VH-VL binders against Poly(ADP-ribose) glycohydrolase 2 (parg-2). Designs and how they scored, part 5

Target 1, 213 residues: Poly(ADP-ribose) glycohydrolase 2 (parg-2), of Caenorhabditis elegans (q9n5l4r222to434)
Amino acid sequence: ENWKLRETNLLPDVQVFDKMSIEETALCTQIDFANKRLGGGVLKGGAVQEEIRFMMCPEMMVAILLNDVTQDLEAISIVGAYVFSSYTGYSNTLKWAKITPKHSAQNNNSFRDQFGRLQTETVAIDAVRNAGTPLECLLNQLTTEKLTREVRKAAIGFLSAGDGFSKIPVVSGWWGCGAFRGNKPLKFLIQVIACGISDRPLQFCTFGDTELA

## First folded at step 23 (VH-VL; from z04 with heavy chain Y31S Y102H, light chain N31Y)

Design j02
Fold by ESMFold2, fold request of step 26:
Structure j02 (fold): chain C 213 residues (1-213), chain A 122 residues (1-122), chain B 108 residues (1-108)
Amino acid sequence: as target 1 above (213 residues)
Amino acid sequence: QVQLVQSGSELKKPGASVKISCKASGYTFSSYAMNWVRQAPGQGLESMGWINTNTGNPTYAQGFTGRFVFSMDTSVSTAYLQISSLKAEDTAIYYCARHYDHDSYGWPFDYWGQGTLVTVSS
Amino acid sequence: EIVLTQSPATLSLSPGERATLSCRASQSVWYYLAWYQQKPGQAPRLLIYDASNRYFGIPARFSGSGSGTDFTLTISSLEPEDFAVYYCQQYSDSPPYTFGQGTKLEIK
């Protein structure tokens, strides 16, 4: 577990973006805020970050058919998916839309690697779900076992492809902070630590949350 | 501090009815669905169903349609279980329990009431 | 309806021993599986949820594992207060959720 030892070397480069969604990026590792069951509720009517990503890039739905429940030390990497649609709204207001320039940045053919793959990686990492009262929810996240699990999961995900993505930014956001009740400052710091372990720059999308920005 | 406090034990004759209360405190009542669970003497846990605390809409498990009615009063954060036409087989401890009702995902029951014993005998 | 079958029905062990309790689902519940402890005269108490996630305040000797249809609750070194009935519960579909029939863990 060399990743814990490397944590002491240097802090990663971190950039924060307020108005950009992860889906609008290219030439990067995009973080999918996954359920342990890949795709989340995309086949059952869910409509948050993971489900939107899978609806925009239907090639990623093949991963649902090929994967079982993700274990704590596993992450799933998908390289080169093409964006076929855009969207409007979010959650209960989500609607399909025709492809737009802001959602098709990764479809640029000049970004293809030597094997013809688009140079954009999507890495699915799941967060723990936090039951209990608001206080119990916070205290659960602060335990050594939960912190270690979350840091390891993120670090493994950030190392997932490795080849062709060294020093390419990891683009992430509020991983596990919605329905899974993750604490936003804590989850941000966990991802900073994981990027330090993985020696990757972090581009963090706050999705309109001005507290961090 | 989250609490689910149920009404006291009931001794009833066959054919009567009973209404068990479950008063919630220490949390936002509408954020959690309220479940009812039956446990006959010496037996395991049996899900009876739940009530959506946002809409008041009940859902009953198979075998609990008819004589069992879930209701609530949001002004006092209280859920109710009414059992009509009581039978000796209804003798059991009845628990209320909450689960997080924020998304389309299932959640475990994190808090339970203390249970209400209903005894039906002649 | 998803049926949960627990085994063994009764497990007789001594303090300090390792307990292993099994729960098998009739169809995949993915990871939506919880374990509860119930002592005589008390309401059930949540121990483990989402197959392996220990609830706040639950001692580290309790652990859960498994996915799909086969799940295990392990108590690494039994304490006297651990002798109780244990139930598994699935919540993979909308409520109402279903329980296993229970495993009684008793002192030899």
Scores: ipSAE 0.131, ipTM 0.655, lowest interface PAE 5.0, mean pLDDT 77
Fold by ESMFold2, fold request of step 26:
Structure j02 (fold): chain C 213 residues (1-213), chain A 122 residues (1-122), chain B 108 residues (1-108)
Amino acid sequence: as target 1 above (213 residues)
Amino acid sequence: QVQLVQSGSELKKPGASVKISCKASGYTFSSYAMNWVRQAPGQGLESMGWINTNTGNPTYAQGFTGRFVFSMDTSVSTAYLQISSLKAEDTAIYYCARHYDHDSYGWPFDYWGQGTLVTVSS
Amino acid sequence: EIVLTQSPATLSLSPGERATLSCRASQSVWYYLAWYQQKPGQAPRLLIYDASNRYFGIPARFSGSGSGTDFTLTISSLEPEDFAVYYCQQYSDSPPYTFGQGTKLEIK
């Protein structure tokens, strides 16, 4: 594996946030915790992180129509989507809300690039779903095969924007940890490693889970 | 350790009824939907439907909307399949199987009961 | 209603050989497809889920591939314990989930 032979000189710059959601950031690469079927359950009434993002930014639904199932070494970058709404709650408590300043900051016209696109990138990286008992889920995620796949996927996603996003933070969180049952400390470490490989700062949103913070 | 333990084999006559139990242990019963799968002798697997363990609402596959009833008792973490007005063609092994039911996504069946053979003959 | 068609119906091979089992769906199931192994007198057991994810404890010789309508289970080098019936299952929407009719893998 190419990944096993690399040595980084420096750990990435990491910041941890406990009361901020990924959708509240601007001038960054926001990580979408994707289903291999882009958009997850957004067209079927799903209400987790990816589905909430796609509901807030309907222009991203066009990407669903244009894209096939994501392969293991692929990531999908969507630049410049406009935010039309906000939300309250999460999952089965989710409610639509009128747009708020914390979410509309992404629509700031002074952040448009040379092509008129808003300078907010969303990079979709799919997560592995983990079946089995809690112990079986953890042990499976720790295999060399699964770890290598996860580091590669994250690193590809974190590099997708090219040289224009050097030093711009990757804003992420509990990638695959909710319904997909990923182990939280492990997924955090995988993303730290991937940010080290891609030479980008990490801003990590715990979404109210402060055990790591 | 996760276990789905089904009630024992049944020999019945046409017109009788049977109630198969599937007792779950080693996990939070309401986190997984319970499925029922029929396998007639020498045949493949046929999904009969499932019961939502949070609401108690059953969903039946096409062809299983009449004589088949799914139920549960959450106090003992047990799902039930009742078949009324038994016919000879109901002779089969009946499996319970769980799938993760935490969101709106479909999940595979990771744990199965050992199966209950129901034989209907006169 | 989504119909899964498995081929071949029976596959006769010797230990050490490579097995390739096919499952075709009547409409796209995206990647929501699992493979199960069933030995005589036993319940099915999960081998592969989400098209290509190996379940915990399943040997590396088992692999799955495909998306959409065409899926494959591959056993790279057959062991004596691998001779069984194999089923695919789709779960692309809410239950009831459907199964293929099975492929019997038997020793030659």
Scores: ipSAE 0.093, ipTM 0.625, lowest interface PAE 5.7, mean pLDDT 75
Fold by OpenDDE, last read:
Structure j02 (fold): chain C 213 residues (1-213), chain A 122 residues (1-122), chain B 108 residues (1-108)
Amino acid sequence: as target 1 above (213 residues)
Amino acid sequence: QVQLVQSGSELKKPGASVKISCKASGYTFSSYAMNWVRQAPGQGLESMGWINTNTGNPTYAQGFTGRFVFSMDTSVSTAYLQISSLKAEDTAIYYCARHYDHDSYGWPFDYWGQGTLVTVSS
Amino acid sequence: EIVLTQSPATLSLSPGERATLSCRASQSVWYYLAWYQQKPGQAPRLLIYDASNRYFGIPARFSGSGSGTDFTLTISSLEPEDFAVYYCQQYSDSPPYTFGQGTKLEIK
């Protein structure tokens, strides 16, 4: 809650990438667009961002066993997961492939910390799901309550980094803007604010929607 | 504005059939599944089942198989509930309600029809 | 199927009082729980979904909490228009989604 008491927050360094995916990065904090139920539908054939991430790094599945429903002030950090597979497509078009350099940057042994962990963190933050009409969804997201919740969630996630992750980039994208029907510009702004609070640079993957950022 | 408008009240004899309509407007019909909920007089809400508005595939809850048929006409954004071989026990208010259908998990019913009273009496 | 049990069956309170309604699931539904309000002669209205997410336009006095099997709807200070029947619903898997039997909130 201390973020509300901060008098001044500097804007973080924000880099926007049109074609880069979160999974292509290393030595950073990768944001998992999570379900409150960690892993989402990974065990039920889900094939969106969270499920793909977990399937790329099966070791992350252990976190599902250790976590219940994620609380509003909770973020889940998974450090050092190894990538075993690459993929193409998304959702219904998802296909798995042999590991490629494109998705295996984080597997670099030179990035291991003092504990032998790869210095790539996955932070799971769950967004609010929006029901109703498009207008209702937007207006609800703009309420003080919902804005506060989402800013706090992102801030907590971005602050959750352990030793060695301070000041390294947060790699994110359209958090909660798919099936959860979040507003892209708003979610971008929220994450910028959160990075400002956490004093971390933001690498934002737009996947072709750069004009919205 | 999103609206689910149901057909009017029905009075039927035992053994007859009834077909209730639920016309959707103000949104993309195929983006939301349509559910049917029964409420007997003075009783709670009972899920009858749902219809996938993309495939037209109906799913019926336990106790609502056989005499109950869900259908739809996408050309008019309308879902239908047909009840055959009506019984006195079928006397109830029937609601249609939508839920968002683009997630691995479910969604609440954010919009409801006004309900259709079906009275079965000899 | 997942069975939802609401308690109490009837709750008698006065305007201004705090109302606490419970919904218990026979198995975990994670956070996939909604609360509806139904007034006589009307269709149900969505109040809360995803256990604690207040639907647009719903007054702040309505709040939901809980996860797994135990859920609570709280009305911090009852207004006269709040006296109605309340239903919980789970949607943790594929439909059909099941409802609780309802709690009647009546004026004392």
Scores: ipSAE 0.910, ipTM 0.958, lowest interface PAE 0.4, mean pLDDT 94
Fold by OpenDDE, last read:
Structure j02 (fold): chain C 213 residues (1-213), chain A 122 residues (1-122), chain B 108 residues (1-108)
Amino acid sequence: as target 1 above (213 residues)
Amino acid sequence: QVQLVQSGSELKKPGASVKISCKASGYTFSSYAMNWVRQAPGQGLESMGWINTNTGNPTYAQGFTGRFVFSMDTSVSTAYLQISSLKAEDTAIYYCARHYDHDSYGWPFDYWGQGTLVTVSS
Amino acid sequence: EIVLTQSPATLSLSPGERATLSCRASQSVWYYLAWYQQKPGQAPRLLIYDASNRYFGIPARFSGSGSGTDFTLTISSLEPEDFAVYYCQQYSDSPPYTFGQGTKLEIK
């Protein structure tokens, strides 16, 4: 409940990118569109955002062993995961490749913390899955209960590193808007609000759907 | 509106066959898997399995292999359950129900048919 | 096969009372657990899914909790229309998507 006491920046710095991917960034917080079961289907051939991120950084899989079902007021922070590979495609077209500069930038050994960790953070936040008709899904997302849940989830995730990460960018995108059937404009606004609460700039990856942001 | 409309009640003799239909409307048929659930008189719900509406591949629960066949016709957005060599113990209400099929994991049954009573008696 | 065991078999309560129904899985189903309500002569209706996510249109008096193997459906204050049979269902990544044997909620 402490986030309610924080001074909110009603209009945080928001940058929208149509071609940049979340995993291409360094010295920031990368958002993992997580399953409540951390890692999702990474061990069973899954090939979407979360699974790809975990396979790029296999060290993240250790977190799967340490976590059960994520609770509504929880987020999982993974700091210092090393990127071992790049990729092309998505889902059924996914192919692995040698690591490229756009991904290896976050492996910079010149920027390690006092514990010897890379300074790239991945924060896993799970979105609500929406069952029903498209209208039912939308209306359910607009309820006070669901809005509060998602805003809190994002805020907790964006605040996970503490005050020391103020003004460090959060890099995110269409959180929960794929198979989970979330509404893109709504999820964008929720994350803007969360960045206002956490006093962090938002770098939003639209992956070609910039008009919806 | 989303609707699953099943065929009417059936009265059959032992050894006969029955084919129940479940017609879907109000949504994209291939975006949801179709499940079949049996409920004997005064008993609970029993999952029989499901059919992938994209590939037509059926998955049967334990105890529902052999005499039970799931099929579909995408052109009319209809799923079918065929039961052969009917027995008295097959007397039950059979439900079709959809679940979203765009995830590696399962989804709940958000919409159900009204059920089809199959009575097997000599 | 994942077996779901519901308890109690029958629950007798009066309108206005709190109802607590249990569903236990033989192995972890994570959060892939749903609750259904079935009234006589009707098809089941989805109430809760993903253990605690209330389906659209379902009254706030219905709530779900739990993860792994132990789950609970709670009706905070029973209405006359709530007396029915309730089923839990798992839909984890391993078929079949089995149901519990049901709990009959009857009026005292």
Scores: ipSAE 0.909, ipTM 0.956, lowest interface PAE 0.4, mean pLDDT 94

Design j02
Fold by OpenDDE, fold request of step 26:
Structure j02 (fold): chain C 213 residues (1-213), chain A 122 residues (1-122), chain B 108 residues (1-108)
Amino acid sequence: as target 1 above (213 residues)
Amino acid sequence: QVQLVQSGSELKKPGASVKISCKASGYTFSSYAMNWVRQAPGQGLESMGWINTNTGNPTYAQGFTGRFVFSMDTSVSTAYLQISSLKAEDTAIYYCARHYDHDSYGWPFDYWGQGTLVTVSS
Amino acid sequence: EIVLTQSPATLSLSPGERATLSCRASQSVWYYLAWYQQKPGQAPRLLIYDASNRYFGIPARFSGSGSGTDFTLTISSLEPEDFAVYYCQQYSDSPPYTFGQGTKLEIK
């Protein structure tokens, strides 16, 4: 309920990127498109955004051990994860590669804070999964209940940034729009709203689907 | 609209075979796995297994191996359940039901067939 | 195999009353749990999935809660059409997905 008390910026700074991936960034909050079960299928051969992120940064898997089912009003913040590998492709085309500068910007030692943590945050927020027909899925997402849930989830995630991360960009993308069958325009809007609530700029990675944003 | 339409009721003698069809329409057949559920008279729902609509690979639950065969014909978006060597205990309503199959974990059965009653009687 | 146990076996209530149905899993199924309603002569219909996600078209009086091993289906105020058999189902692993034995909600 605390998010309602916060002063909002109705028009946050939004930058859209066609080719940049979330993993290419540093000194920011990277959004993990999470499963309610943190890590999703990372240990079962999963190869989507969350699994890839956790496999790139195996230290993140410790968080799996510390968390049960994520609640509607919860987000998980992981700070300072180190990247150990790079990758190409996605899902069934995923291939692992030796670490490259492209995916290891956050590994810069100059980015370490007073505690020795790399100042890059990963925030895991779980989206609602949508069952039914495409129309049913869309209509369900447009209900007040579901909209509120998703806005709150994103807002909580975006507000989770601790000291040293305030006012820094949120780097996100098509949250819940893959296997979870979320609506891309709607999820974009929800995240814009959440950034307004959290008073943070949004860097949105479209991966070629910019027109939908 | 999404529909799963099953074949009509069957009356069979012990030892006979039956083949139930489940015709899917209103969606991409291969995007959803097809499940079979048995419900004996006055009993609960029993998962029999499922068929992968992409590969055609069937998986059978415990107790439903041997006499039960799942198959499909993608050209007509139809799944089939064949039961051979029918027994009186096979008397039940059989349902087909779909679940989304594009995640690391499972999905609920959002659409069901109307059910097919199979009666095995001497 | 994950076993789901529903309770009570039978629940007798009157219209307007609150119904609480329980489903317990033999091991954690996380949030991968669904509730179905089945009326006589009909196929089951999906009510709730992912423990608390109400399926489209399902009245708001139906709600689901829980995670891990203990789950609850709540009907805030029973309508005459709500008297039926309710099943829980887990889908936390590869199918086939197992069902509970069902709870019969009957009119008092």
Scores: ipSAE 0.912, ipTM 0.958, lowest interface PAE 0.4, mean pLDDT 94
Fold by ESMFold2, last read:
Structure j02 (fold): chain C 213 residues (1-213), chain A 122 residues (1-122), chain B 108 residues (1-108)
Amino acid sequence: as target 1 above (213 residues)
Amino acid sequence: QVQLVQSGSELKKPGASVKISCKASGYTFSSYAMNWVRQAPGQGLESMGWINTNTGNPTYAQGFTGRFVFSMDTSVSTAYLQISSLKAEDTAIYYCARHYDHDSYGWPFDYWGQGTLVTVSS
Amino acid sequence: EIVLTQSPATLSLSPGERATLSCRASQSVWYYLAWYQQKPGQAPRLLIYDASNRYFGIPARFSGSGSGTDFTLTISSLEPEDFAVYYCQQYSDSPPYTFGQGTKLEIK
């Protein structure tokens, strides 16, 4: 907690949101909590964050056809995807919905660049999946090997090549903290460090426990 | 401390039945599916199938849909493998092993029982 | 039906040498592949999962690589306790999951 004050000239600007989802933003880099197999279970009926994003922006499904398994030092950037639908629920309760204003902010035509692309980037980064007991999962995540991997993955994603995106916010959340069993405080700190490395502001969506199925 | 403790070795005649237990401790039993794996003498590992510890529903691999029955008793965190009409080729070590059972695709087997040798000899 | 083929069947090496074990899947398993070690009279133990993720408590000399259909387990410098049988396993589909036939790593 207190390390932010002691390292102020290396700390990024951080904003925390408890009631906003990542997909409600625009003019930013939206983080996709990816599987190494891009799209996760979207073609098999999965319904967590990555699958929801791909359902809302079907243009991103083309990336499934073009991509191999993502390696530790790779991230995938998709610029200009259009939101065609909204949703209600989460996981097993997920339902398609007609597009709503809160989920279509990135569709604003005034945000298009000179090539007609919407100026919102989606960057897919995968987290490590953590097997074992709860204690073994935590201790493993704290090893130099795993910490280094996670920081580098996030930093590579946050530095991804997107036209005009280098100083705009990275919008993220509990990356790898659901089924992949990531420790929430740790994954937050990893992303703060990665934003410091990439010199980008962080907008962090916590969702609250009532926002998760 | 996670443990899967299996019942002891069995010596049986052809045609008999055997019921192997696998008692789990040190974790929430319903958070992990229970798998059964066969290893015949001098041979490799062969997946027999698994039981969903939330529903009690078994799934059997090809070739294990007849004489093999998976069951469980959640009150004592124990899974069971019953083999009926034993044949000489059922002679093997039988392992229980768990995998994390969540809404993800699949997970590896992180903890295994010590194995139960079943010998079928006339 | 996904078949895993391990090679070689037997690998004879001395302590201190580097071991390289291969596992090939009949169709893509993406990264859902684990490696297990089994010593005589013991249950298998998990070494590597998700192709390259070392399980808690496993020594750093063990590493995994590969994706899709071709996977490798590497032991950078063999110790006497590493001579055992090694199995790969895929878990890309619903259970039951498939094992390879094994590679025996033995003293030369």
Scores: ipSAE 0.339, ipTM 0.710, lowest interface PAE 3.0, mean pLDDT 79
Fold by ESMFold2, last read:
Structure j02 (fold): chain C 213 residues (1-213), chain A 122 residues (1-122), chain B 108 residues (1-108)
Amino acid sequence: as target 1 above (213 residues)
Amino acid sequence: QVQLVQSGSELKKPGASVKISCKASGYTFSSYAMNWVRQAPGQGLESMGWINTNTGNPTYAQGFTGRFVFSMDTSVSTAYLQISSLKAEDTAIYYCARHYDHDSYGWPFDYWGQGTLVTVSS
Amino acid sequence: EIVLTQSPATLSLSPGERATLSCRASQSVWYYLAWYQQKPGQAPRLLIYDASNRYFGIPARFSGSGSGTDFTLTISSLEPEDFAVYYCQQYSDSPPYTFGQGTKLEIK
């Protein structure tokens, strides 16, 4: 395969964060844990990572109208979205809040590039949804087919940045590990490999899961 | 290992009732909704609806309101389909099948029961 | 209600040939489409879900493609055990989750 034959950089620089959410960052590529149908359940009252991002940054909802189902070799990049609100809670505990400093870091004008864009990128990458028993889910994720698909998807997303994003960290977390039933150690390793391929540092948000720390 | 074991075949007269069981094992019963699917002889698959195993709330497909009742007993991880006032046209194989019920997204039916043949004849 | 129309109704082929089965939805189901195989006297079994994801234990000769309203199941080289009835199913945001009428794949 093409990716197997490419020169692989040295292992990427990896930092792990246990108390930070992805949406609290700036000057980085923020990973949206996307559904292949962009926006996920945001129009149906869903309230997890992707839906929260779209509610906080309504400019991103325009992408729903412009995009078909994401294919395996595609990622969707949204650059320069402005944060208009904040939140507390998740899912059925989610509450709107007035904009806060921790959720507005990407709105800083000192972070604008030569074209006046806020230097924040949100890259939507979809994970495979894993049906079956817990064992069947794990074994299927370990197949060459599924591993190759996930590594390629992440690498394509991590390579999406244009001028002004060179070597800027990728900020991610448990991509596909919630409702999509991804294996946490495996998905972490997939993203480390993808950051090595894309020559980008990884800032990994464990969101309170200390197993990797 | 996941199994959905259905009760045995039934031979009934018109006007009688039948209650088909589907006993689940090898997984957390409340993590999956239970569906009922009908297949008349020589015909395709027809969704009858499903029951939410967390709330016990049934949802019936069009054409399956009235004589068809979904229920469950969580203490024995069993779903039930009851058909009252049986008609000859109810002769079919009835399957139970589960789908993952963790979020607002739809999921496929990954495990099916073996099917229960109900024959309604004079 | 979302109606799934499968074509052809019957497909007659020999072992070793490539089979292509179609499923068309009356409205977009995005990628929430599964394929099932049913052999006589057996319950259906899941082959492909989310349009293109092969379920655990399903041979690599089975593949799925498509999105929106048009979906395809492909069997790259038919084996004798592949002659069966195939159903598509949608499970998009609009319960009830419905099935197509089936495509019978038979030996020529």
Scores: ipSAE 0.263, ipTM 0.687, lowest interface PAE 3.6, mean pLDDT 78
Fold by OpenDDE, look of step 23:
Structure j02 (fold): chain C 213 residues (1-213), chain A 122 residues (1-122), chain B 108 residues (1-108)
Amino acid sequence: as target 1 above (213 residues)
Amino acid sequence: QVQLVQSGSELKKPGASVKISCKASGYTFSSYAMNWVRQAPGQGLESMGWINTNTGNPTYAQGFTGRFVFSMDTSVSTAYLQISSLKAEDTAIYYCARHYDHDSYGWPFDYWGQGTLVTVSS
Amino acid sequence: EIVLTQSPATLSLSPGERATLSCRASQSVWYYLAWYQQKPGQAPRLLIYDASNRYFGIPARFSGSGSGTDFTLTISSLEPEDFAVYYCQQYSDSPPYTFGQGTKLEIK
């Protein structure tokens, strides 16, 4: 793999945010904690990170029609999605609201590129789902195979946008650490490594989990 | 360690009832759904249904309604399968198996009970 | 109801050989497919889930592939302990999750 041969061995610039959400950022690459099936449960009443993002920008759902099961070495990039709504809560408490300035900032026409696209990229990367006991899950994640898979996945995702996004931050968080039972510290490190490989700054959203920040 | 320990083998006559227990340990009982799987002698695995260990709501597969009742006792982390009006065709090994219940989609059965043989014979 | 069809029904091979088992779904199950191994007198054991994710403790010689409707379990080099019955299972729909009819891997 070419990523192993990259000369850049520097750690990326990492900023940690406790109160910022991924979907409120503009002029950046927003990471979608994706299911291998893009969009996850967006059409089935799902209400977590991926589904919320897609429902905020319904035109993103077109990508669902164009993609099948995401492969291990694939990431899906969606550029220029327009935000139509804001929200409160999460999962069972999710409520939709009129769009607020923090989200509508992404819709600024001054942010459009030469192609007329908003310079906000959503990159969908699917994490491995972990089954078993907590220890089994952790041990499985620490295998060479799984580590390599996750690092590659993140790296591919963070490299996705080309020259137009190379200097733009990657905004991410606890990728695969919810229902997928990923290890938070490990997933953080994996993404730091991936940003190093991709030569991208990382803005990491902890969503209030200050202990691990 | 995670364990699903089932009750022992049962020998019943047609028309009788049997109640199989599956005691869970080593994990949070309510975080995993409990499934029941039947395997007739020399046959494959057949999903019977599952019980939500948080709500206690059972779901039965087609063909397993009526005589089959899933229940649970959270105080002892135990799931139960009751079969009434037993028939010879109910002769099988019955397994309990857990799956993680925190996703819009399913999860595999990562841990199984050792199985309970129910023999229905006149 | 999603029906899983496994093939072949019986596979006769020798230790050291490569085994390829197929599971076909009547409709797309995406990647929500698991493989189980069952030996006589034992409960099934989870081998692979999410089509290609090897469960903890499962030897590397076991691998899963496929998506949609066609799935494959591969054992790269059979060990004597690998001779057993293998079942695929889908969990893409609401429970109960359906199993294939099984493939018996027997020693030649």
Scores: ipSAE 0.881, ipTM 0.936, lowest interface PAE 0.5, mean pLDDT 94

